# VH-VL binders against Increased recombination centers protein 19 (IRC19): the designs that were tried, part 3

Target 1, 188 residues: Increased recombination centers protein 19 (IRC19), of Kluyveromyces lactis (q6cq02)
Amino acid sequence: MVLIKSRKSIVTATNVCINSSSKFYLTEEQVQSLGDKEFLTASYRRFLRMRQFISKRQMVKESYTTYLRYKFKIEDFELKRSKLLSVSGMSAMDFRSSVQKSLCFLIKAFSISDAYSKDMIDDSHKCKKIIKNLLTVDYHRNRIINRSSNMYQYYRKDFTFFTDGQNIGLKQFEENLMRLNECLGTRL

## First folded at step 1 (VH-VL)

Design c10 (framework fv_cosibelimab)
Fold by ESMFold2-Fast, scan of step 1:
Structure c10 (fold): chain C 188 residues (1-188), chain A 120 residues (1-120), chain B 112 residues (1-112)
Amino acid sequence: as target 1 above (188 residues)
Amino acid sequence: EVQLVQSGAEVKKPGSSVKVSCKASGGTFSSYAISWVRQAPGQGLEWMGVIIPIFGTANYAQKFQGRVTITADESTSTAYMELSSLRSEDTAVYYCARSWELLSDAFDIWGQGTLVTVSS
Amino acid sequence: NFMLTQPHSVSESPGKTVTISCTRSSGSIASNYVQWYQQRPGSAPTTVIYEDNQRPSGVPDRFSGSIDSSSNSASLTISGLKTEDEADYYCQSYDSSNHYVVFGGGTKLTVL
């Protein structure tokens, strides 16, 4: 059963297939030719369009929007990376490539195609689980730490990250996610 | 293959406490939520609470608040459910269940169950 | 706070189709995902449907889930009934306001 059909997407009761259009993907020309501000704006809009496919659960939709704003407007990725991995030096992956790979990760997680092999479907489900776990962790972190006083202080230059054994689980999750980012060239 | 293995059956007197364990084998458990669900003989499934080990945070159904404590030991991949002030109505099979989304939204793996009988 | 209501029992012959409903008492059924669990006597539950309509690996395509906003209910449909489908079925959703997992009362399916 097809509920919505267009040149841009096909939506059924069970699946969403996102076509390779500039509505959800950046073209290679756009990645190469756009200025930095235009590239970030175009990327942000595509991430925001994915919100409709992430979850129907209100807390997850809100967490997605909040996390997306944090990533694009607030996050110091290199500082966060250096603290979590206890390394010096910048990430090897170019910023634009990392943003593009992150968008592709998200599309792969929430879009299933008739062209997908069994392995690709399984990989899609694994990616979906990672994103949902990330957003759930971010939601609970915000709830526990309190955004106004401490939410993002862990990555500040003047703050010692997890000085004691407290929050060891959160630290391990953040470290594992950053290691995944290193492996895939993403900025999740 | 990840499996949840629970401790053995218990027989308890009214007013005592019981502590049931749930050990994850064959995979990581820190990145998941672990819920406790009970089922009295011939009755339906009743959710008691959840722990998210990564945060050390637990949440309990209103009916069990003040009587139930759910904890986790990440070093042994073991979650615990302790229920105090036991009554005959607490006789049930107690299950631990893993949520693959961290929100206790969908349970992908269930423990085998632990029968707790409350009688004199 | 809401409740999920299921029929206590349903019966149908082998080869036929059965549908089990799960109605949410307040708030939209569509606001949170619905899962379905199968429990055979003496066993722990197993998942047959997650996220409204998704099937885990190994679950036959005879099992399907749907949401009907007009009746504020979720449904589990089992086609081509086999005797091995005889079990108790539970729907489950999540209350985002209190972070509680909510189970339906369960439906006993008899295949005869």
Scores: ipSAE 0.006, ipTM 0.551, lowest interface PAE 9.7, mean pLDDT 78

Design c11 (framework fv_cosibelimab)
Fold by ESMFold2-Fast, scan of step 1:
Structure c11 (fold): chain C 188 residues (1-188), chain A 122 residues (1-122), chain B 112 residues (1-112)
Amino acid sequence: as target 1 above (188 residues)
Amino acid sequence: EVQLVQSGAEVKKPGSSVKVSCKASGGTFSSYAISWVRQAPGQGLEWMGVIIPIFGTANYAQKFQGRVTITADESTSTAYMELSSLRSEDTAVYYCARGYDEFYSWDYFDYWGQGTLVTVSS
Amino acid sequence: NFMLTQPHSVSESPGKTVTISCTRSSGSIASNYVQWYQQRPGSAPTTVIYEDNQRPSGVPDRFSGSIDSSSNSASLTISGLKTEDEADYYCQSYDSSNHYVVFGGGTKLTVL
């Protein structure tokens, strides 16, 4: 297991964000001043830099990259959210804040700090487990299914895939993840 | 403490099917991947396929695609491997093996069943 | 698709050290983890090494694993050989291109 050791970090009431280098998270200036396209590009690059800390295994690194591409280029988050939660209207959390909190979640999952309390260590382990489960589910959805299965269409990432009775376990996972997103203000 | 217990030995005719069971205890069944590995008499280990019970997803080695089906019943903590169109070359000991689905560690087999001898003869 | 090649047999005296190699035919041996399993006659395999060089609880520190990228091989080393170490040993890795588990052909260890 690869872990980041940081000597500088920003600690908030709900999240720990590493601030030893702007390579791993956006500065306050960047969050406030970048245009939407530039913000998304800068954010995507920081998520990609985390790939080196996820796993030494090429398979896991590739799954991570595939999932990031889906989140940034393919996913219609608000549509997916409305279908999974059976609600109308947009999420309450600001888009830029959601992206920032998602990055902090990922950094917290794979970081070790001497400043971590027992509760912070427990939170880090829980975040890591969520990321592991998410990547494993995405991998098997896309790459390790029977060719005769209705799940064979690996590019299908919408609600239609999840409403099939044969995919009930995947639907349960996605619903639970979306409920977690609502609670934390993230877009995992 | 984890234990995998497999069903007993079988003698089958060519062209028939066999279904071997693997019951898991001592852990959370649905959080683990179960692989099936066979070993012909005096030969090495050969991977057949894997299932992740909680998601119902299975993948099979190319040699066995179309002949093998791996399923799981979470309520009884039991995985099954069914091999059809049996030939004399299918005579082997069949093992189930547990891989924990943690950072894609389903390919590390931490516990093995005792094995089930399947003999295919006329 | 790749093969893992092991020597068919290895023999050594009690108390000595033996090394069993596992060579990957194409692609890097370091690209995926290597596991090692011990199988005694009439028994199911048991893990002696996982993730290249880690020992499960209960496996003596006489067993060690290593990766050599220059020869594209993994090695299982058993020091202080005991008669109870007589068994077949299998290396195993993963083919990420085909999504298959790959086993080596196995090595029969005789302690005499």
Scores: ipSAE 0.006, ipTM 0.532, lowest interface PAE 9.7, mean pLDDT 77

Design c13 (framework fv_cosibelimab)
Fold by ESMFold2-Fast, scan of step 1:
Structure c13 (fold): chain C 188 residues (1-188), chain A 121 residues (1-121), chain B 112 residues (1-112)
Amino acid sequence: as target 1 above (188 residues)
Amino acid sequence: EVQLVQSGAEVKKPGSSVKVSCKASGGTFSSYAISWVRQAPGQGLEWMGVIIPIFGTANYAQKFQGRVTITADESTSTAYMELSSLRSEDTAVYYCATSYSWDFGSYFDYWGQGTLVTVSS
Amino acid sequence: NFMLTQPHSVSESPGKTVTISCTRSSGSIASNYVQWYQQRPGSAPTTVIYEDNQRPSGVPDRFSGSIDSSSNSASLTISGLKTEDEADYYCQSYDSSNHYVVFGGGTKLTVL
């Protein structure tokens, strides 16, 4: 059954197929010609468009939007990376390439076609689980933050939260995610 | 593959406390959220609370706030549920159950065998 | 905060189809996933349906789940009913406002 059919995507009860020529992808011209600020703005809009495919549930959509804002507006990725991996050098990956690979990862997680092989479907499911994992972790992190009005103001900017011994499980998750980012060239 | 093995049956007096264990094997302990669900004889399932070891955080149903404490020891892959100020109406089979810690649906994929706690004077 | 209401019992003959409902008292049933658990006497529950309509490996295709927004309910349907299907069935959802897991009261299925 096809729920939505358009030039940009085909959505069924179980599958979403996003075409490479669709508005969900950045054009080659945009990747090559936009300034850094404009590139980030165009990328942010594409990530926001993916919200419709993340979940039908309002709470998950809100968690996604909150996480996305954090990544684009608040996070100091290189600082976080250096602390989690205990390295002093900056990532070798260009931020544009990392942002694009992150968008492609998200599209891969939520775009499945009946033409896909079992391996492609399995890979897509793994990507989807990683995104769900990220959103659940961020949801619980925000729940902790909301317990203190004084801490809330600076919590997501204060990396010391992740080095606190009381949060060892959260630290291990962040370290594993950062190692995944290193392997894939992403910024999840 | 995950298996949950709970501690054995206990008989307790009113006013005492009980601590039930749930040992997980087969998977990565930190990837799970572990809930405790009880069932009084002939009654339905009642959710008590959850611990998410990856965060070291727990959440409890309102009815059990102040009486229940759920903890986890990652070194032994064991979760614990301690219920204090026991009453006869706390007589029930207590189950631990896992859900994927990163799944908002709270679907329970594995259940322990259950621990019967009897509270009698 | 909400409750999930199920019929106390349901019965049907072998080979027939039975449907068990699970009605949410406030807020939309579609706002959160619904799961269904089967519990045989003396055993822990096992999942027969998760995320509204998905079947775990090993669960026969005779079991299906659905959501009906107009009646604000979820349904578990078992076709080709067999005596081995006799059990208590529980629906379960999640309350995003208080972060609580919510169970229905349970339905005893008798296959006569």
Scores: ipSAE 0.000, ipTM 0.468, lowest interface PAE 14.2, mean pLDDT 77

Design c14 (framework fv_cosibelimab)
Fold by ESMFold2-Fast, scan of step 1:
Structure c14 (fold): chain C 188 residues (1-188), chain A 121 residues (1-121), chain B 112 residues (1-112)
Amino acid sequence: as target 1 above (188 residues)
Amino acid sequence: EVQLVQSGAEVKKPGSSVKVSCKASGGTFSSYAISWVRQAPGQGLEWMGVIIPIFGTANYAQKFQGRVTITADESTSTAYMELSSLRSEDTAVYYCARSEWYDLGEAFDIWGQGTLVTVSS
Amino acid sequence: NFMLTQPHSVSESPGKTVTISCTRSSGSIASNYVQWYQQRPGSAPTTVIYEDNQRPSGVPDRFSGSIDSSSNSASLTISGLKTEDEADYYCQSYDSSNHYVVFGGGTKLTVL
């Protein structure tokens, strides 16, 4: 586990992960005042800085970087969401709020502090397991999809939602992650 | 800054094989895809195949399936392209090129300098 | 499988505007990103346009890309044509069904 001093000083009673100036957070002022392009760039930098806390192993750091680039550059989140949940219409959650909640989820997962209650530490461990599982699934997803000659088809401009029986586990994982995103307001 | 540095020119006889290297200098290539693209004299660019080193997966254009093998050594940040059963029409400049692995439809952002392979009888 | 077709050559005078087309034979041109590469004799290609219409840093704003779904083609437009623009230009896209990178045949741009 990695201790982040800046996180310890800026965690609120409700654990909202805002209302601070830090290289790991966007300030409330920045969230409200930055243009969309600047907001995305500033957010991407914060996510990238978390890489140092994800793992000391280079391969895991590279997997994280690859997944992060996919999320920011390639993913059509609303299209993916509509197909996975079989719903029409856009997510109710504001885009900027979703990005911030996702960053808070990562910080919560990989930061511990001696000021944390037992419940907060338990929560952190659960979030860490989710992120570790996500990165592990993403690593193996490429390998499994390549075996079926499907290599990341779900996430391209010509995206169509169809999986064969051998990919049912990946479809189930994607559905479960999207349901978690709905519950938490995140974009993991 | 990362550069792709390729091995030197080769002269080969018909029926032999050639193995060209492509080394990422100044950084790692593990989270990227490396493609091989050739260009015969006075002709256009022709994609041969790609490898995603972190997963050890490679894919090849139909024309080259059975004759080309693309490999990578992550410890040396080097990709290799081996072409067997060489013919005179394989005479070309061979390039390696880097792209994002998660979307092979993205641009090649870095190209090697090219390796001239001449097949003569 | 699809093919990308470009004119073999185009020519224009300095200061004028030239447009190079890249037509997809099957499936929509908009299904996958289109890139454009510039290649001078004896050199490796360099990117002038990526993701249909984006310019890398260092590429002049005289270079622009566009997609026309009605003709199923992508276009590279070079305005204020300069002698240093003389080169071969290649479009490139991706065939997601076969997992193949596809290049156009190339266009020789002559500036006279």
Scores: ipSAE 0.000, ipTM 0.455, lowest interface PAE 15.9, mean pLDDT 77

Design c16 (framework fv_cosibelimab)
Fold by ESMFold2-Fast, scan of step 1:
Structure c16 (fold): chain C 188 residues (1-188), chain A 121 residues (1-121), chain B 112 residues (1-112)
Amino acid sequence: as target 1 above (188 residues)
Amino acid sequence: EVQLVQSGAEVKKPGSSVKVSCKASGGTFSSYAISWVRQAPGQGLEWMGVIIPIFGTANYAQKFQGRVTITADESTSTAYMELSSLRSEDTAVYYCARELYDILTGYFDYWGQGTLVTVSS
Amino acid sequence: NFMLTQPHSVSESPGKTVTISCTRSSGSIASNYVQWYQQRPGSAPTTVIYEDNQRPSGVPDRFSGSIDSSSNSASLTISGLKTEDEADYYCQSYDSSNHYVVFGGGTKLTVL
C-alpha cells in the first residue's frame, strides 16, 4: 500500500475535505475561479499524478491513462447517463463538483494516514477495489469487443451499445457503475 | 475457500453433444473469466475458449469454433461448456479454470477437478 | 498465431538444478506474460509461476522463472530438486492479436 500523509485529506461517503497544500488536490479557490478549460486541464493533471499509485505494472498504468483520456476528451457523461438510466434531464450535481468528488474518490483509494480509523481504512480499501475492477473491465471490454487496442469504437461520444446479445453484461456493468455515480455524486 | 466444482464423467456416442458444468464458490463470480481447457489421454493441455460473465461474451479457439458453446449463469455462479458433433478424438478430461483478470493476465489461479468425457460407439 | 515449444522430457538427480525452456515461434516472448503450471498424474494443474517470475503463496523459492529475449524463450528453473517435483510442466502465454490462450506442449520432469 502507498501512504500519502495528509492532515486535511478526509474523504467519507457523506463528507469531503480537501488538502489545499497537496499537489494532488485543487484548492477551493481554484475550483471557484478557474475557467472551464483551465479547470478540466488542472483536474486532468491531478488525475494523471495519481497514475503512479494505481499500479507498478506498465499495462495497468496504460489502461488507466486510456480510461482518463476517454473520460476527459471523448465521453458525454450526461448523454451516457440519460441512456443508461432511461431518464431525461441533467444529473443533480454540477460537473465541477462531480469531477472533484471523482478525484477525491481516487485519492481516498490510494491515500491513507496512520491517523485513520479502521472504518476509514476499510472505505479506502473498497474504493481501491472499485478502481481496480473498473480498469480491469475496461481493458477486457476493449480486447474482446474491438479485437485491437488501436480501435476506440466503444469510447465514442454517442455511446451506443452493441445490439449483439453477448454484450448484455457490459450494459449491466455500465448501468451499475452509473447507479454508483448517482449515489456518490461521482463520474467514474 | 475458492473452489471450482465440475459435473461428473460422461460416456457419449459419436455425433452426440455433451454439456459440462463448472460451479464457482468463494470470491465474486462476475469479477473473473472462466476458461475451458481439455487434455486427451497422455497428451498436453489444449485451450478451448473463455467466457467473461459480466459481458456475457465468449471467445473460442479456432479449432473449436462452430462446435463449442460456452455460457454462464451468474445467478448460480455456474459456467457451462457444450461440445457438439462428438467424435472419438474428443475423448479427454475437460477442465474449467478461473482466469484472474483483475490483474490483467492470462493467469489461471484455480482449476476444476476435471470431467472425463469418453466418446465411443 | 504462435506456438510455444518445450522439451518433451528432462531429468536430473535429487538436490541438483534443472531448467525447462519455453520458446515462442513468432513475435517476442516479452510481448505477453508467461505462466508455468505443474501437473501430477491424475490431478489438475497448479500454478508454480505467474507473470514471468512471480510465485504464488505456498510455492517454495526453489522455483523461479525468467525470460530471455535474445533466445525468445522463457525458462522455469527448479533448484534443490526433490522427488515430489516429478510432474509435467506447462508454460502458457497469451496471443493478444487473436485473444487466445497458448500452452506449450509440456515437459515431463523425472527425478533420479
Scores: ipSAE 0.006, ipTM 0.480, lowest interface PAE 13.2, mean pLDDT 76

Design d01 (framework fv_disitamab)
Fold by ESMFold2-Fast, scan of step 1:
Structure d01 (fold): chain C 188 residues (1-188), chain A 123 residues (1-123), chain B 105 residues (1-105)
Amino acid sequence: as target 1 above (188 residues)
Amino acid sequence: EVQLVQSGAEVKKPGATVKISCKVSGYTFTDYYIHWVQQAPGKGLEWMGRINPNSGGTYYNQKFKDKATITADKSTDTAYMELSSLRSEDTAVYFCAREEYDFWSGYYGMDVWGQGTLVTVSS
Amino acid sequence: DIQMTQSPSSVSASVGDRVTITCKASQGISSWVAWYQQKPGKAPKLLIYAASSLQSGVPSRFSGSGSGTDFTLTISSLQPEDFATYYCQQYDSYTFGGGTKVEIK
């Protein structure tokens, strides 16, 4: 859980704690009362506002934006989940709660506070490492796709690309990330 | 050109206060932390604290929390460090330095430093 | 709470020598270590950040390595301008090491 203590920032040596405001969080009313399209649009905007904290470098900001676009506009999460985990049936996770938990995960990765215990600091650093690995893998994946437009369809229709010996590492990463999503209730 | 320019040397009596300035130029002041570092004569570097000029949020070394007050003025692109109740042990060179934090690249280190301000406390 | 133990406190070396300076953290700090060079009467200069990333404009003879608790700064072939005091720094809570003076043999 992200610690947000005041209207002012709580700052540590490594990060700035993101202030509690509707700029970065969804209210309970928004989570419960918005239609699905409106909920996803509001959520996407909050994730996009987080882009300012990831890097000053345009290339990294573009990688972040590309991943967000994939998650919100392109990904069929349940189909991807069923194929990666070799299961049938839908996720037990409430999709709105999963999106909200994913946003909290990202805010936690970007934030740290001197009020955190050592375990909380370690947890935040772990979240940061996961986000960095996720975006690094996505960057390499997009590099492969940009070399061959035919690779894009493997994310949606089949996973032959990931059963090739040269691509088993990418499949293993995606399986591990999906298992993490199951444990945390997120959609990273 | 990125520069941090500090105020000149100060000589103070025990019990006095001193306020050191660090004026920045060549970059967006609110996008970087400003740190203060003490170096006693013939000794090593000791971190005192830092400020986020955008929020005014500060983080202090416990040793200096009751001695130093760090502030920033966005209108003049200047950071300040005030030392209260000066003692002979406070005689040191004080440096300001900027820190860029980038989530992706991590901490970039204190890449640009002020020239230092000598504070002498003498009876 | 994090202590940075730097060794040696001084080293005598000649131009062309390989110089190695080590820094040990009392706790795991991942790669959150920077290295600085300071010449007498001057402000410190950043050499390395994130344990192994070379700062722009710093000569390639400087390199950093390590992760967790053990970190190393290496100067592959010492030059006359490299005689200075070197400091490691962890930046989770900004503790400096005690410094290593590199002096003429």
Scores: ipSAE 0.082, ipTM 0.557, lowest interface PAE 4.2, mean pLDDT 80

Design d02 (framework fv_disitamab)
Fold by ESMFold2-Fast, scan of step 1:
Structure d02 (fold): chain C 188 residues (1-188), chain A 123 residues (1-123), chain B 105 residues (1-105)
Amino acid sequence: as target 1 above (188 residues)
Amino acid sequence: EVQLVQSGAEVKKPGATVKISCKVSGYTFTSYYIHWVQQAPGKGLEWMGRINPSGGSTYYNQKFKDKATITADKSTDTAYMELSSLRSEDTAVYFCAKEGTFLEWLSDYFDYWGQGTLVTVSS
Amino acid sequence: DIQMTQSPSSVSASVGDRVTITCKASQGISSWVAWYQQKPGKAPKLLIYAASSLQSGVPSRFSGSGSGTDFTLTISSLQPEDFATYYCQQANSYTFGGGTKVEIK
């Protein structure tokens, strides 16, 4: 597991400690003051910087990048949520909060310190396992769709991939992940 | 030493406007949201809205959208809330509150509060 | 909107008693619950954040637990200064519970 420290900041298993500027997280001022487009761009950049800590293996790094591109450029999160949970109405989570919680989840997954309690270490390991399972499932989904690691949009308005019975396991995974998102306030 | 100091009590007639101040010290004003909370006499707490003091962007509880206007002045480290078209049901104590460290433990809580400002609306 | 339901609305207890206050969210909110204490005529004071994290300076007799939809604030041995109204808050949309008044004998 990677311990992420900068001269001006540290990453803990439960949070991001902000002493000054950092390239791995948004400053509190940025989270609150940027316009939505600028906020998304800055967040995307921070998620991309985490790529180096996800895995040494190029295939995993490529899967991570493909998944990030989908999440930021293609996904309609509220539509996907409504289809998976069979609910109407939008999530209660503030958009910026959910993006920041997702980044903190990722940072937590790949950070550890000798100062951390056993509970903090265990929490970090659980987060890491979730991220690795997520990327593994996404890799297999892309392979099923077109025999390629490239992802095609799989949650379009008329998307019925999971309802034809051939991919019921993928639907179950996506439902469980969306329930986790509801509980944590994330957009994994 | 973090402190939020609010302006004093106000007595207003129906239809009037009131502007409450919240002066901040002991931390960087532009680094945290300032929230406003209403508490009617003998009743519970109700969130009204928040402001980002850095950019001035606001977000309101729909119930208070047409009643309250929240602003901030970076030069004086002061947040304001203006209530318009006052009615007797607006009689309440109004609190400003600092958002806790947003990224720490992924918690959006209010770690420090102003002392409250009583606004009484009567004829 | 996420609704927060507190119970009981009031409780009468003696010094030294264990007091339990519950808060139920209308949908899952993970651990994003804070608890506040408000004494008559005063501003609320943060006791617990992230469901179970004790705020600095708060006595250890206060504890929080729960996740998902069901949350609990416990005072292990009630003291005279604990006479107050307690509120839970859902962090993501800033919704407060209705409050629980603890009346000490």
Scores: ipSAE 0.006, ipTM 0.460, lowest interface PAE 15.0, mean pLDDT 76

Design d03 (framework fv_disitamab)
Fold by ESMFold2-Fast, scan of step 1:
Structure d03 (fold): chain C 188 residues (1-188), chain A 124 residues (1-124), chain B 105 residues (1-105)
Amino acid sequence: as target 1 above (188 residues)
Amino acid sequence: EVQLVQSGAEVKKPGATVKISCKVSGYTFTDYYIHWVQQAPGKGLEWMGRINPNSGGTYYNQKFKDKATITADKSTDTAYMELSSLRSEDTAVYFCAREGYYDILTGYSEFDYWGQGTLVTVSS
Amino acid sequence: DIQMTQSPSSVSASVGDRVTITCKASQGISSWVAWYQQKPGKAPKLLIYAASSLQSGVPSRFSGSGSGTDFTLTISSLQPEDFATYYCQQYDSYTFGGGTKVEIK
């Protein structure tokens, strides 16, 4: 996998220019020196800062926040991975590296540098489409699980739900996303 | 009743090592981070480092990285801080403090309960 | 690393006075500020957490305000037991302000 790194300025999908990457990236020095809680907190804040670039629409920002809360507070990633891929043992990627790669994926999805080639711009657009599809699926999954309303925004880790024929599409999406995570070293 | 009780005052010679204890009671030791704070005579508070008693994972202020070693003993519900190669400028009151319950959504990390402090005097 | 600049360093006040203490962060920290009271020879005591939330058992004359970079601790009507040193603290790297000593006038 090749990570696209920004130069001095990043132009977001909403045409906002980011003059400093340090507010949105963790440095390698920070990744290695921060404690476990401090790393988690610093990472969560950087994901939250990206909310402003996801969409101008409040509902989309809320969907993003709901998914982010699920990922950091509720998700048991290794359990979810083992069930979806039918494997035992933990993922090969270090936890901190996978979180960092996930943040880089998000930044790439919602930013375009004046130094980017046409192929890099096309890649950024594909990443953005993946994130938008992910948020749309998460929104619909929460509605299906809750059945009546959008009262609870947190994803439930109910994998037995996918044995119902009506939920085969959700299972396929989750499996495809997990296979993408394996390929990229991310935790989307 | 939550309590953090620290060991008594110590007088040490330059170059010595000192180990301060912080025994907790009234809550589950492994559920809360324990921090250490230095206060030099007549000066303000300076954070030194913290430990996760459940994992033993530590995180230090870079200023104290080579001076302080923080440990925890689950069997005795006690956190420790060891200071090595003592110098006169290490003379201070050292406090242990419990971090309030951590929630990633809020990121709140206030110190809700404190030990009484341990005076360490380094003199020739 | 986030730096916390606290002002004033000391203030002389009388019982019944309104006392205001300010804390400035070198970068945005949302509501990630706590305030502590320390009396001579004692451990600090938590007064305010999350910039504006009053800790259980703390008198209502204490209040906190602010978000982002500028934070304030206010004592609406100073009492004899309030003469102490006050510290702000940010949550990101646990940095304390320099302290403000509230002294008898």
Scores: ipSAE 0.374, ipTM 0.733, lowest interface PAE 3.6, mean pLDDT 83

